# Ledger of designs, part 410: VHH binders against q9y6x5

Target 1, 379 residues: q9y6x5
Amino acid sequence: LPPKLLLVSFDGFRADYLKNYEFPHLQNFIKEGVLVEHVKNVFITKTFPNHYSIVTGLYEESHGIVANSMYDAVTKKHFSDSNDKDPFWWNEAVPIWVTNQLQENRSSAAAMWPGTDVPIHDTISSYFMNYNSSVSFEERLNNITMWLNNSNPPVTFATLYWEEPDASGHKYGPEDKENMSRVLKKIDDLIGDLVQRLKMLGLWENLNVIITSDHGMTQCSQDRLINLDSCIDHSYYTLIDLSPVAAILPKINRTEVYNKLKNCSPHMNVYLKEDIPNRFYYQHNDRIQPIILVADEGWTIVLNESSQKLGDHGYDNSLPSMHPFLAAHGPAFHKGYKHSTINIVDIYPMMCHILGLKPHPNNGTFGHTKCLLVDQWCI
Key: E = the ipSAE of ESMFold2; O = the ipSAE of OpenDDE; V2 = 0.75 times the mean of E and O plus 0.25 times the DockQ between their complexes.

## First folded at step 18 (VHH)

Design ib25 (framework vhh_7uia_1; at its last look DockQ between E and O 0.89; V2 from the best seeds 0.00; counts 0 for: pae E 2.8 > 2)
Fold by ESMFold2, look of step 18:
Structure ib25 (fold): chain B 379 residues (1-379), chain A 123 residues (1-123)
Amino acid sequence: as target 1 above (379 residues)
Amino acid sequence: QLQLVETGGGLVKPGGSLRLSCVVSGFTFSSYHMAWVRQAPGKELEWVSTISGSGGYTYYERSVKGRFTISTDNAKNTLYLQMSSLKPEDTAVYYCARTQYKWSGEWTPFDLWGQGTQVTVSS
């Protein structure tokens, strides 16, 4: 039978939570599979861009989901987490569930991965849930396992998304050990439930499972605010995205707007688009605005008001606090192998290999993940 | 018609306990996240606690953690706030409200509110 893969994301799962908290169920999963201790994600380190990078293997400038909030000057379209269903935004790339479903005798299923409730290239998964954060993990798990076990043509690629520990990380901050310990214990229990459900349904031995995340979380504070209204009048620009990377569309001369912003705070870097560091791979898309403001770790850009968040993400992707992990188990993976790091774009060509799919052009390097796979030589 | 109705407020001495109830009608509240928000006299609204629609995750403001417990009874369409070790600074009108969590890492604005129930902690 064809190889099957379940891709699971726990949003905002910072890599060093594995060292700093107890995860008996996840550690048992890792012991019988593989671990990548740090995954270097794409800049901007936000939910929509990084989840799409996982499933396309592309940097944000290439797949077109360049932030959680976007503006396209030609079409005058806006994208946000409340306005994300227009295929226009997603159609600059082909995610793996589309490629998989177009193969003969295969289907795809999704329990709430970003983009899976959008018909991308006129194609949507045969089985999917519309996004609703109040739907329990148990219900998502019930749907995805039912589809994996009962569908014809068979579901060979499936996704499962969960909002924690991101939600709690924002509310408490990653340094709140008491609250984060409670939240992370519950996540570990959910991983235990996942494994047990797969065993009881007879799926565990022949299903490949990847458990990963899109980004980490850093501590914020009311003592670390950058008040944008203090250094520039809002009439001089359109604000496309605010914090920790602000996207600025000038209404007046671009250089004039830049000059008003460049000395706003020592804790913020101000870039003209052409001056964005090459290592971000964040220049070559019209959705990237002419000026971006990049706050230092733990700093929050605000419009003359306080922030309610105690944790945030979106910072420089070189920061360890922004890095997630990856764990995997199944017939394609070694048992008991630990790997230091990969790039998040490397996950896509690995998944294509496991599924026997021809990858679309992408930025991933298959060689970076060879050591995880039983059919490859680690060199 | 959509309604949230709070009950269970009253006068209580410091160190005492109360349980607030919020009865929901006109929608399935397990499809949303539900919150308690309070307003002391002359002060701004202050978030107290949130529970996920499934009841699986709970969130508390720092000053109430360990003293207040949010819960639901889905069979009765009722949200609860069990309040213990009450202090004079807990004196406020307590509202139940409806919200959701977004991809952006933010909760939506509260789009449905109850009329509130008064809690007074005084000797």
Scores: ipSAE 0.443, ipTM 0.777, lowest interface PAE 2.8, mean pLDDT 92
Fold by OpenDDE, second read of step 20:
Structure ib25 (fold): chain B 379 residues (1-379), chain A 123 residues (1-123)
Amino acid sequence: as target 1 above (379 residues)
Amino acid sequence: QLQLVETGGGLVKPGGSLRLSCVVSGFTFSSYHMAWVRQAPGKELEWVSTISGSGGYTYYERSVKGRFTISTDNAKNTLYLQMSSLKPEDTAVYYCARTQYKWSGEWTPFDLWGQGTQVTVSS
């Protein structure tokens, strides 16, 4: 039988939550599997871009999902979480579920992973759920495990997505120990439910399961705001994305707009597109706007209205607060092994290896995950 | 066809309790996140609380946390707001509204509102 893989994402699960809170179910999962303590995600550290990086192995400039909100100047199209169904935005890359779906005697399933309800390269998973945040984790889990267990052709790759602890992180801030403890306990219970259901269905021993996240969360404050209206008039630019990385489309001379913004705040870096640091791998795409503003960790870019968020993400991907974790269990993985760090783009070639798929060109390094796999040498 | 109807408002003394209800019609209640918002005279709309459609997650504005409890009865298509330890500052028209969580980490604008119910907290 072909290998099977379930990829699970808990949005906004900061890596150090594992150190600061108790996760009896997740720890048991890890004990019987592997843990990567920190995953360096891609810049910008937002939901759509990083989830697509996980399943493509590409930097954002390469797969074309460069933010949660995008604008294409040529077609004048807009992308947002309320307008994400146009394949135009996704077709610059081939996600792993499409690759898998196109294989003989295989199919893919998805429970609300970003992009899975869109036909990409004219291909969509045989089984998927349209995004609906109101659908419970249990219902998502029930569907995904049913498909994994009873589908023909068999589902060999499946994705499962959950919005927590991201929503709560935004609401309460990651430093709210009382509220976040409650939220994270619930997450751990959901992991318990996942494991229990897999065992009940007889899938646990044969299914490879990866539990990961797209980004972390940093503490924000009303005392750390950068008001763009204090620096530049709205008539001079169009705002494509706001915080903590703002995408600016000038309506006047770009240099003039840049000059008005460059000294706006000591807690914000302003880049012309060509001057964006190479380490971000965030330059070579037409969907990246002419000017990018990057706020320092914990600072929020605002217009006249103040942000109500006590936590946010999207910052420099080198910041530990932005990093998620990765845990895995199954026949492909060691037991009781911990690894310090990988890049988020490294997940794709690993998954391809597990599934026996030929990977598309990608930015991942398979060598970084060898120590996690039982069939590889750890050097 | 789509309708939200709030009830349960009234006059209460400081420290008292009220339970608001919002009956949903015309759509599947459990398919949407539901919220309470309020507006005091001469003030801006203020978000109070949100509950996920599944009922598993709740969110509260800082000033009402620990005093208010949001809940749902899917069988009755009804949203509730249990208010306790009420303060004069809680005086407002309370609205139930429909929303959804976005992948961007934001909430959609409220796309459906009730008529509101008046809550007055006064000695």
Scores: ipSAE 0.699, ipTM 0.879, lowest interface PAE 0.7, mean pLDDT 95
ESMFold2 (binder alone), look of step 18: mean pLDDT 84; pTM 0.865
OpenDDE, look of step 18: ipSAE 0.639; ipTM 0.860

Design ib3 (framework vhh_7uia_1; at its last look DockQ between E and O 0.88; V2 from the best seeds 0.00; counts 0 for: pae E 2.7 > 2)
Fold by ESMFold2, look of step 18:
Structure ib3 (fold): chain B 379 residues (1-379), chain A 123 residues (1-123)
Amino acid sequence: as target 1 above (379 residues)
Amino acid sequence: QLQLVETGGGLVKPGGSLRLSCVVSGFTFSSYHMAWVRQAPGKELEWVSTISGSGGYTYYERSVKGRFTISTDNAKNTLYLQMSSLKPEDTAVYYCARTEYKYSGEWTPFDLWGQGTQVTVSS
């Protein structure tokens, strides 16, 4: 029987939700498996970049998905949520589902993980769903379990993506206990349904399951706005991405644009590309613009208007509010083990190990995840 | 032909109830998020509630939570808004509309609208 892995993401699931809310089903999953309490993700702490970092083991500067909105000056191409299917953007790395299905007698399946409906290196997931946010978790799960159970060659790697609690976190803010309790209970019920479906189909004992997320969520407020139009005329630059990390392409002299921005707000750091802190690993890609603006936690960069969001993410990846968790269960994992932290890029080499795949060059460290795995010494 | 048709509006006393319906034609209803949006006299459009096409997740504006219930009947291709404990400030034209949630954390602009149905809450 080849080793099998299901990778599940609940978007925007902040690590400390686990201790601040009740998750009977997820806690039972953890009790019979492993937990990593905090996963340090990559900067910027946005959805496309971090999902691609999980499946490539690479920092954003290395895999080329550096934001949810991007511009390439040479080709004049734009990337956005509504324009994300051009393989050009994704081809700077090889995601694990491509490596997996190129092995003899293996295939990959995907239910809406970012990039899985794109032919990356002329290879698309063997079975996949085109992205559609209105498709229910049940339908996504039904397709994934059907493919895991019935495909030839067998599906050995599968992904499953869900938009909550990110959507509710943006709408209400992570500190809205009433609304977030309701949302998180629904998510816990979905996890219960997932486990029960796997048991009923005879998959539970032999399938490795990772439940994780891409980032957390921080509270925002109408009292914490940075009005960019009050500091610089919009005609002096092209805005590639706005908040909380703005990407600025100058239309005039770069130093002049920088000087107009550097004292705009005490709640925002302004970086020339070459001055971006080394710890971000966010410098060595042409898609990173000449100037970036990094808002302080809970601050929102706006153009002369109010913000409708009460929660956001994308901030400095050292912030605990930006960190997700990781839980896992299956034959590869210990039972009842808790681990404090890993880097999100460490997930890729661990998954390659579980699947018996040779990892591509990456930024992860296999040693950071050894204590989760039954076949490894934990020092 | 893509079409949204609202019905069920009318005059009701404070504390009363109404159920709005929105019949959808010309597209696969379950493939989208559907919303109710209202406009009080002389006011801007105000989002009220959104539901996934699957019916799995619902979202409510703060002032209507606990009083309004959004639902769907996919077999009838119909969106509902059950309104209870109505207040004079709920007086508005109510529209149904279509949207999506994106990876970026943004709801798309509403790209398809109904004609609206008038709800009037008055003593």
Scores: ipSAE 0.414, ipTM 0.733, lowest interface PAE 2.7, mean pLDDT 92
Fold by OpenDDE, second read of step 20:
Structure ib3 (fold): chain B 379 residues (1-379), chain A 123 residues (1-123)
Amino acid sequence: as target 1 above (379 residues)
Amino acid sequence: QLQLVETGGGLVKPGGSLRLSCVVSGFTFSSYHMAWVRQAPGKELEWVSTISGSGGYTYYERSVKGRFTISTDNAKNTLYLQMSSLKPEDTAVYYCARTEYKYSGEWTPFDLWGQGTQVTVSS
């Protein structure tokens, strides 16, 4: 009887892929549901931060996951892919699966969504998979749908995560039409599999499903490199994060480090922490380092080694190339409705509404998603 | 117990073809992303290709794209590298190795290697 919601993320699915490639299965999904063409994500436009913003409704400065690589100067702790399971990093916010899990006669499930294999506020989903990139989408999907269908207490909120088209985007670049067409077709087929499985299990009509992504992808080139070693000696700073937004921890006077970097490249903006533009909402957290470097779109910050990536993300969140999309289907959503744009933080209050959960304080605006929902007035 | 064994290397003329094999023992290779890496004399290790354990996604280094094909046989627990249009620059010891993809978009360091097989392309 309680509403159910499945949140699906295809990492690195750039919004305009929908315009430039064919998605028969996804288009059918959209036809029977809703589409938001562009989702403005949070700065920086990286995987850990944006996935956490989706499920908290918070800017990065507020939920504390400010990058894929972080350093805390007080505790001297590091955060990275190899060290992401310390609740210390996640406990500055309460993600929706925790809120849901704590409700009576409800449980949460997760298939490799960032942070779901960590006890946050001493709570972890009743069902989850440890992150393993080698596990197939099919296996992830099978586990998620099994839990949605057969669990007691019933799973009412579930997350499903997939690494493509991000991995391919990095390797081939988003402008490689041949390779990306092949990859994106596979993604569409996975969406077909998702829909088919839900129909087979009798979940399709009653389950709310959101398909979205954390960020897009921009084309990079060996001709567009910013070499920091040309501007500053390594002995003067510690690098916490590199490209396209570098986090700099000075080992000498901050002003001296800043002065050495401020004119390093015309394609890179250098900010003292207090001078970071307000529109980024990326200032008020101790985990943000004293100096940040922001490369222009398509430029890569490097040290002595050249980047092998032909695509990347993490840039200014106002860039269309960084924006993902959102599609949704289920009893909570209209059919055949398209919306131009929302903020990624707007997803959280919408999901809370669908699930009947009281949202924690957040930066989302529920009014931005009202037109997607059948029980709301759209003005 | 864990072992990777490469075979199929040899001497070939420019423009020729070779098929490398990597037999996995002690684990299921589909539980990992499998890669080919090569090292030419006096040069650093160079990544060549990766195939995902999860769905057969393939990735290639630029210089081998269109000429090399990475594949697997699940029944044989074997990784392959079909090489065509070989060039002298492809001369190297070829290794198979296992890795994983991370949330950050990076790949983990290879934690298991084979002994390698020599590929020599010469007139």
Scores: ipSAE 0.862, ipTM 0.932, lowest interface PAE 0.5, mean pLDDT 96
ESMFold2 (binder alone), look of step 18: mean pLDDT 83; pTM 0.857
OpenDDE, look of step 18: ipSAE 0.813; ipTM 0.933

Design ib4 (framework vhh_7uia_1; at its last look DockQ between E and O 0.80; V2 from the best seeds 0.00; counts 0 for: pae E 2.8 > 2)
Fold by OpenDDE, look of step 18:
Structure ib4 (fold): chain B 379 residues (1-379), chain A 123 residues (1-123)
Amino acid sequence: as target 1 above (379 residues)
Amino acid sequence: QLQLVETGGGLVKPGGSLRLSCVVSGFTFSSYHMAWVRQAPGKELEWVSTISGSGGYTYYERSVKGRFTISTDNAKNTLYLQMSSLKPEDTAVYYCARTNYKYSGEWTPFDLWGQGTQVTVSS
C-alpha cells in the first residue's frame, strides 16, 4: 500500500503553549511519535503565506503568496479572503497535493486548507471542502477520514485545517491565561477525537499524521499603536496590507513617501523593497510593494481607527512568539524523539519523502528532518 | 427571504436578568457565526458576543464576560443571549447579526441584521 499522510494545522498555535498548558492527548500523540519544539516560519508570519510555504517548501517571494492581502500592479488584481480563488495567485508554485495527484492511482483530500479549493496548474484536490469557518471540526474530520478510507483512487495525502487557537488569540490575546486555557483544552480534545477516530477506523497504525501550525501569536495593547496618519497623509499612498507588516503603494514619488515614514516610530522599521533584509527572503516578487513597514513585536500599525485585537501575528519570523510547533506520528516517524528546531519550509521535502514523491525545487533542507524519520540516518 | 428577528428586550433593574432571542430564517443557521451587537444612545455599535455556527466556540467582549451567555438552538434556528447581573451601562438596543471568521484573522462584515430589541437597565 502506498504511504498515506494527513497534515493537520491548528492556526495560530504558538510553540510555547506546549510548555505553559497541559495537552494530555497531544502529549500522548508526541510520546508515540516525534516533536519539533520550534518551527521557524516564513516572513511575513501570516496564514495564507505560511500555509502555502508548508505545502510548497518555498519562501513567500518564491511561491507568490506574500500576504493575506495582495495587489498586482500589472493586472490590477487584488487578493484577499473574499477573493482568493483566482489561480493567478497560486500558480507561481506547485503545492504537494497537486504533485501527489500526478502519481498514478493517487488522490488528495482537503478540509479547508488554504488554496485547496482552487485549481492550481489546472489541478484541484480530488476531494475538498469549501472554506466555511462555521463547519465543525468533527464534520471536517469525518470527511477527511472517509476519503482516506474509502476513496478510489486512494487518497494518499490529506490536509485538515482548524481556525483555533488563532481566532481566540486575536480576541483575547495570548497572555489571557483563563480564556486561552479553555480554548487550548478544546484543541487538545479535538486532537483526542482525531486520534480516536483514526484508531476506530483502523488507520492509526498505517497513517502518517503531522500536527502543526502556521504561526504563533503575540500580545498586543492599545498602548502600543503606530498611527500612520500622524506621519503621512493617506492621499499619498495606497495601503495594500496594514499590520504588523504594512505594504505601501506610493501615489507620489516613492522616495518622498519613504522619507515621511522612515522616522514615523521608533517601533517600526521602514524598508524600501530593495533594502528588505535578506534573511526575510521577501524581495524577489512583484507582488511585494515598493515600501514595507515592519512593526516591532507587540506593536500595531493603525490608521485613524484603533485595533480591537489583543493578539496578532505577522511579525519578524525570528521571534519565538511567532513560531509554531510540529508533532508527527506514523510508520515513517520515530517514537519518543524530540527535536529543537526546523524551518517551516523543511516540512515539504520531508512530506515528499514520506509519500515517495519527487519534490519540486524548494527552499527546504531534507537533512533537517532526517532524525525524525525511521528510514534515515541521524548523526 | 433572509431575516433575523430579535425578541426578549425590556426594562429590568440593576442586577436583573433578561434572555434575548433571535430567530433566523432564510438560511442555514449553522453555516454562519452569529453575533450580538449593541448600541447605546449616542454611542457607537459595540460587539457583545459571537458563537460559531457549530456552537462549539463562543467569544465575549470583556465587559460582559461572566454575565452574558450566548447559545444556539439549531433545531429552532434561534440564537440566544442570556444576560445576568445587568448594569445600567448595558442599556442599549441589541441586534443579532451573522458573520464568519476568515483565514486572515478578520471577521466578515455583518451582512444581515435584525431590527433590534431595546434593553433598559434602570433603578
Scores: ipSAE 0.848, ipTM 0.927, lowest interface PAE 0.6, mean pLDDT 96
Fold by ESMFold2, look of step 18:
Structure ib4 (fold): chain B 379 residues (1-379), chain A 123 residues (1-123)
Amino acid sequence: as target 1 above (379 residues)
Amino acid sequence: QLQLVETGGGLVKPGGSLRLSCVVSGFTFSSYHMAWVRQAPGKELEWVSTISGSGGYTYYERSVKGRFTISTDNAKNTLYLQMSSLKPEDTAVYYCARTNYKYSGEWTPFDLWGQGTQVTVSS
């Protein structure tokens, strides 16, 4: 009878959407469980890095997924949306589904959480879906619930990933109330469907469910562009990643490249790797390039062109616009409890506790989440 | 073998309606997102609407929201655009095109296009 946990991510769900839009189904989920109003995520506030931080409890410099686009100088390998399945990129950490399914009489299931279709340390999730953004939420949910109910050994840890509201946030911007209201209403309906499906299958009372996200979204504008071509010739560097945190590999003397960029815009901070602020925990990995450019909130770094995105993320992780929320329900969690903030890396040791797993070394603090749990005294 | 074929264009008075169809051959809708893109005479291509092959995601350009509806019929391998309350500004060649969405937060470039169907809105 080991405890079971379903971890759900709605990509790009900004914490303050809960205050600014109506979510009858999610609010009912919260009412019967717990809410963490703000989750401080990891820098950079991008999808691949933050999803891996949730399941490893590690800062990006420690788990090695440091951006959505990466270059490794030793192996000359490139990571991108067309080359994200090489285990090389993922093997600097052990995600919770690997640890879980190596236990006696346990397996793990995944519906498209980043990394779950990769054999990490020669171990792939026991049941999984290959990533395909065209697959409906209903199909993902049907597979997950089938695996939770019908597997031997039993599935004790499952993940479910959905691309909204991130896709719409990029397309419309978070300030587009009409379109974002429509999108967020659809997401709330999907949460209602999730809860109803779990109730109909007899899972609701005995399954722990976490609903969270990886980051928020900020408004962009054609009035807030930083044009790199106005400051530096392309021939002086290789561009590994562009916006809002650019990763610059100099082709000439690094100090010369830095000097050409440092006064490019008052709305961009330019860091030599050794000068990256310590609070980012974003320095000690070879995949972090010698120079990074960090745009101010709502500013977009471009190469002499306009931007098609009306919303973006990846900015400084101290910005409230970059923060998601966390809600949870199930036998491990209190009912009707609200907590102000945790760090996203704190989710991993909490999940390990719920599942009875020994956590790997990580950056999370169990004490930050103990007030959410019925088996812990809060003070 | 891979082909997109648009039909349903024509001449319509302002305020009228048309339904465009795009018949797909050589691939399965479930693996892709599908879009409508239009080009008015002398103008650049303009994205109109996108739908996932499963039908779970729909997106509309601001000027067509509430007037146009994108849909699919996977049994017929057909993409539709229901156009209502048509305006002279909607006059264009309408193309269906194939794309996808990635974890990176970007839509892939349109890698397969139809021949287009002419829609003309005039009195």
Scores: ipSAE 0.435, ipTM 0.761, lowest interface PAE 2.8, mean pLDDT 92
ESMFold2 (binder alone), look of step 18: mean pLDDT 82; pTM 0.841
OpenDDE, second read of step 20: ipSAE 0.000; ipTM 0.212

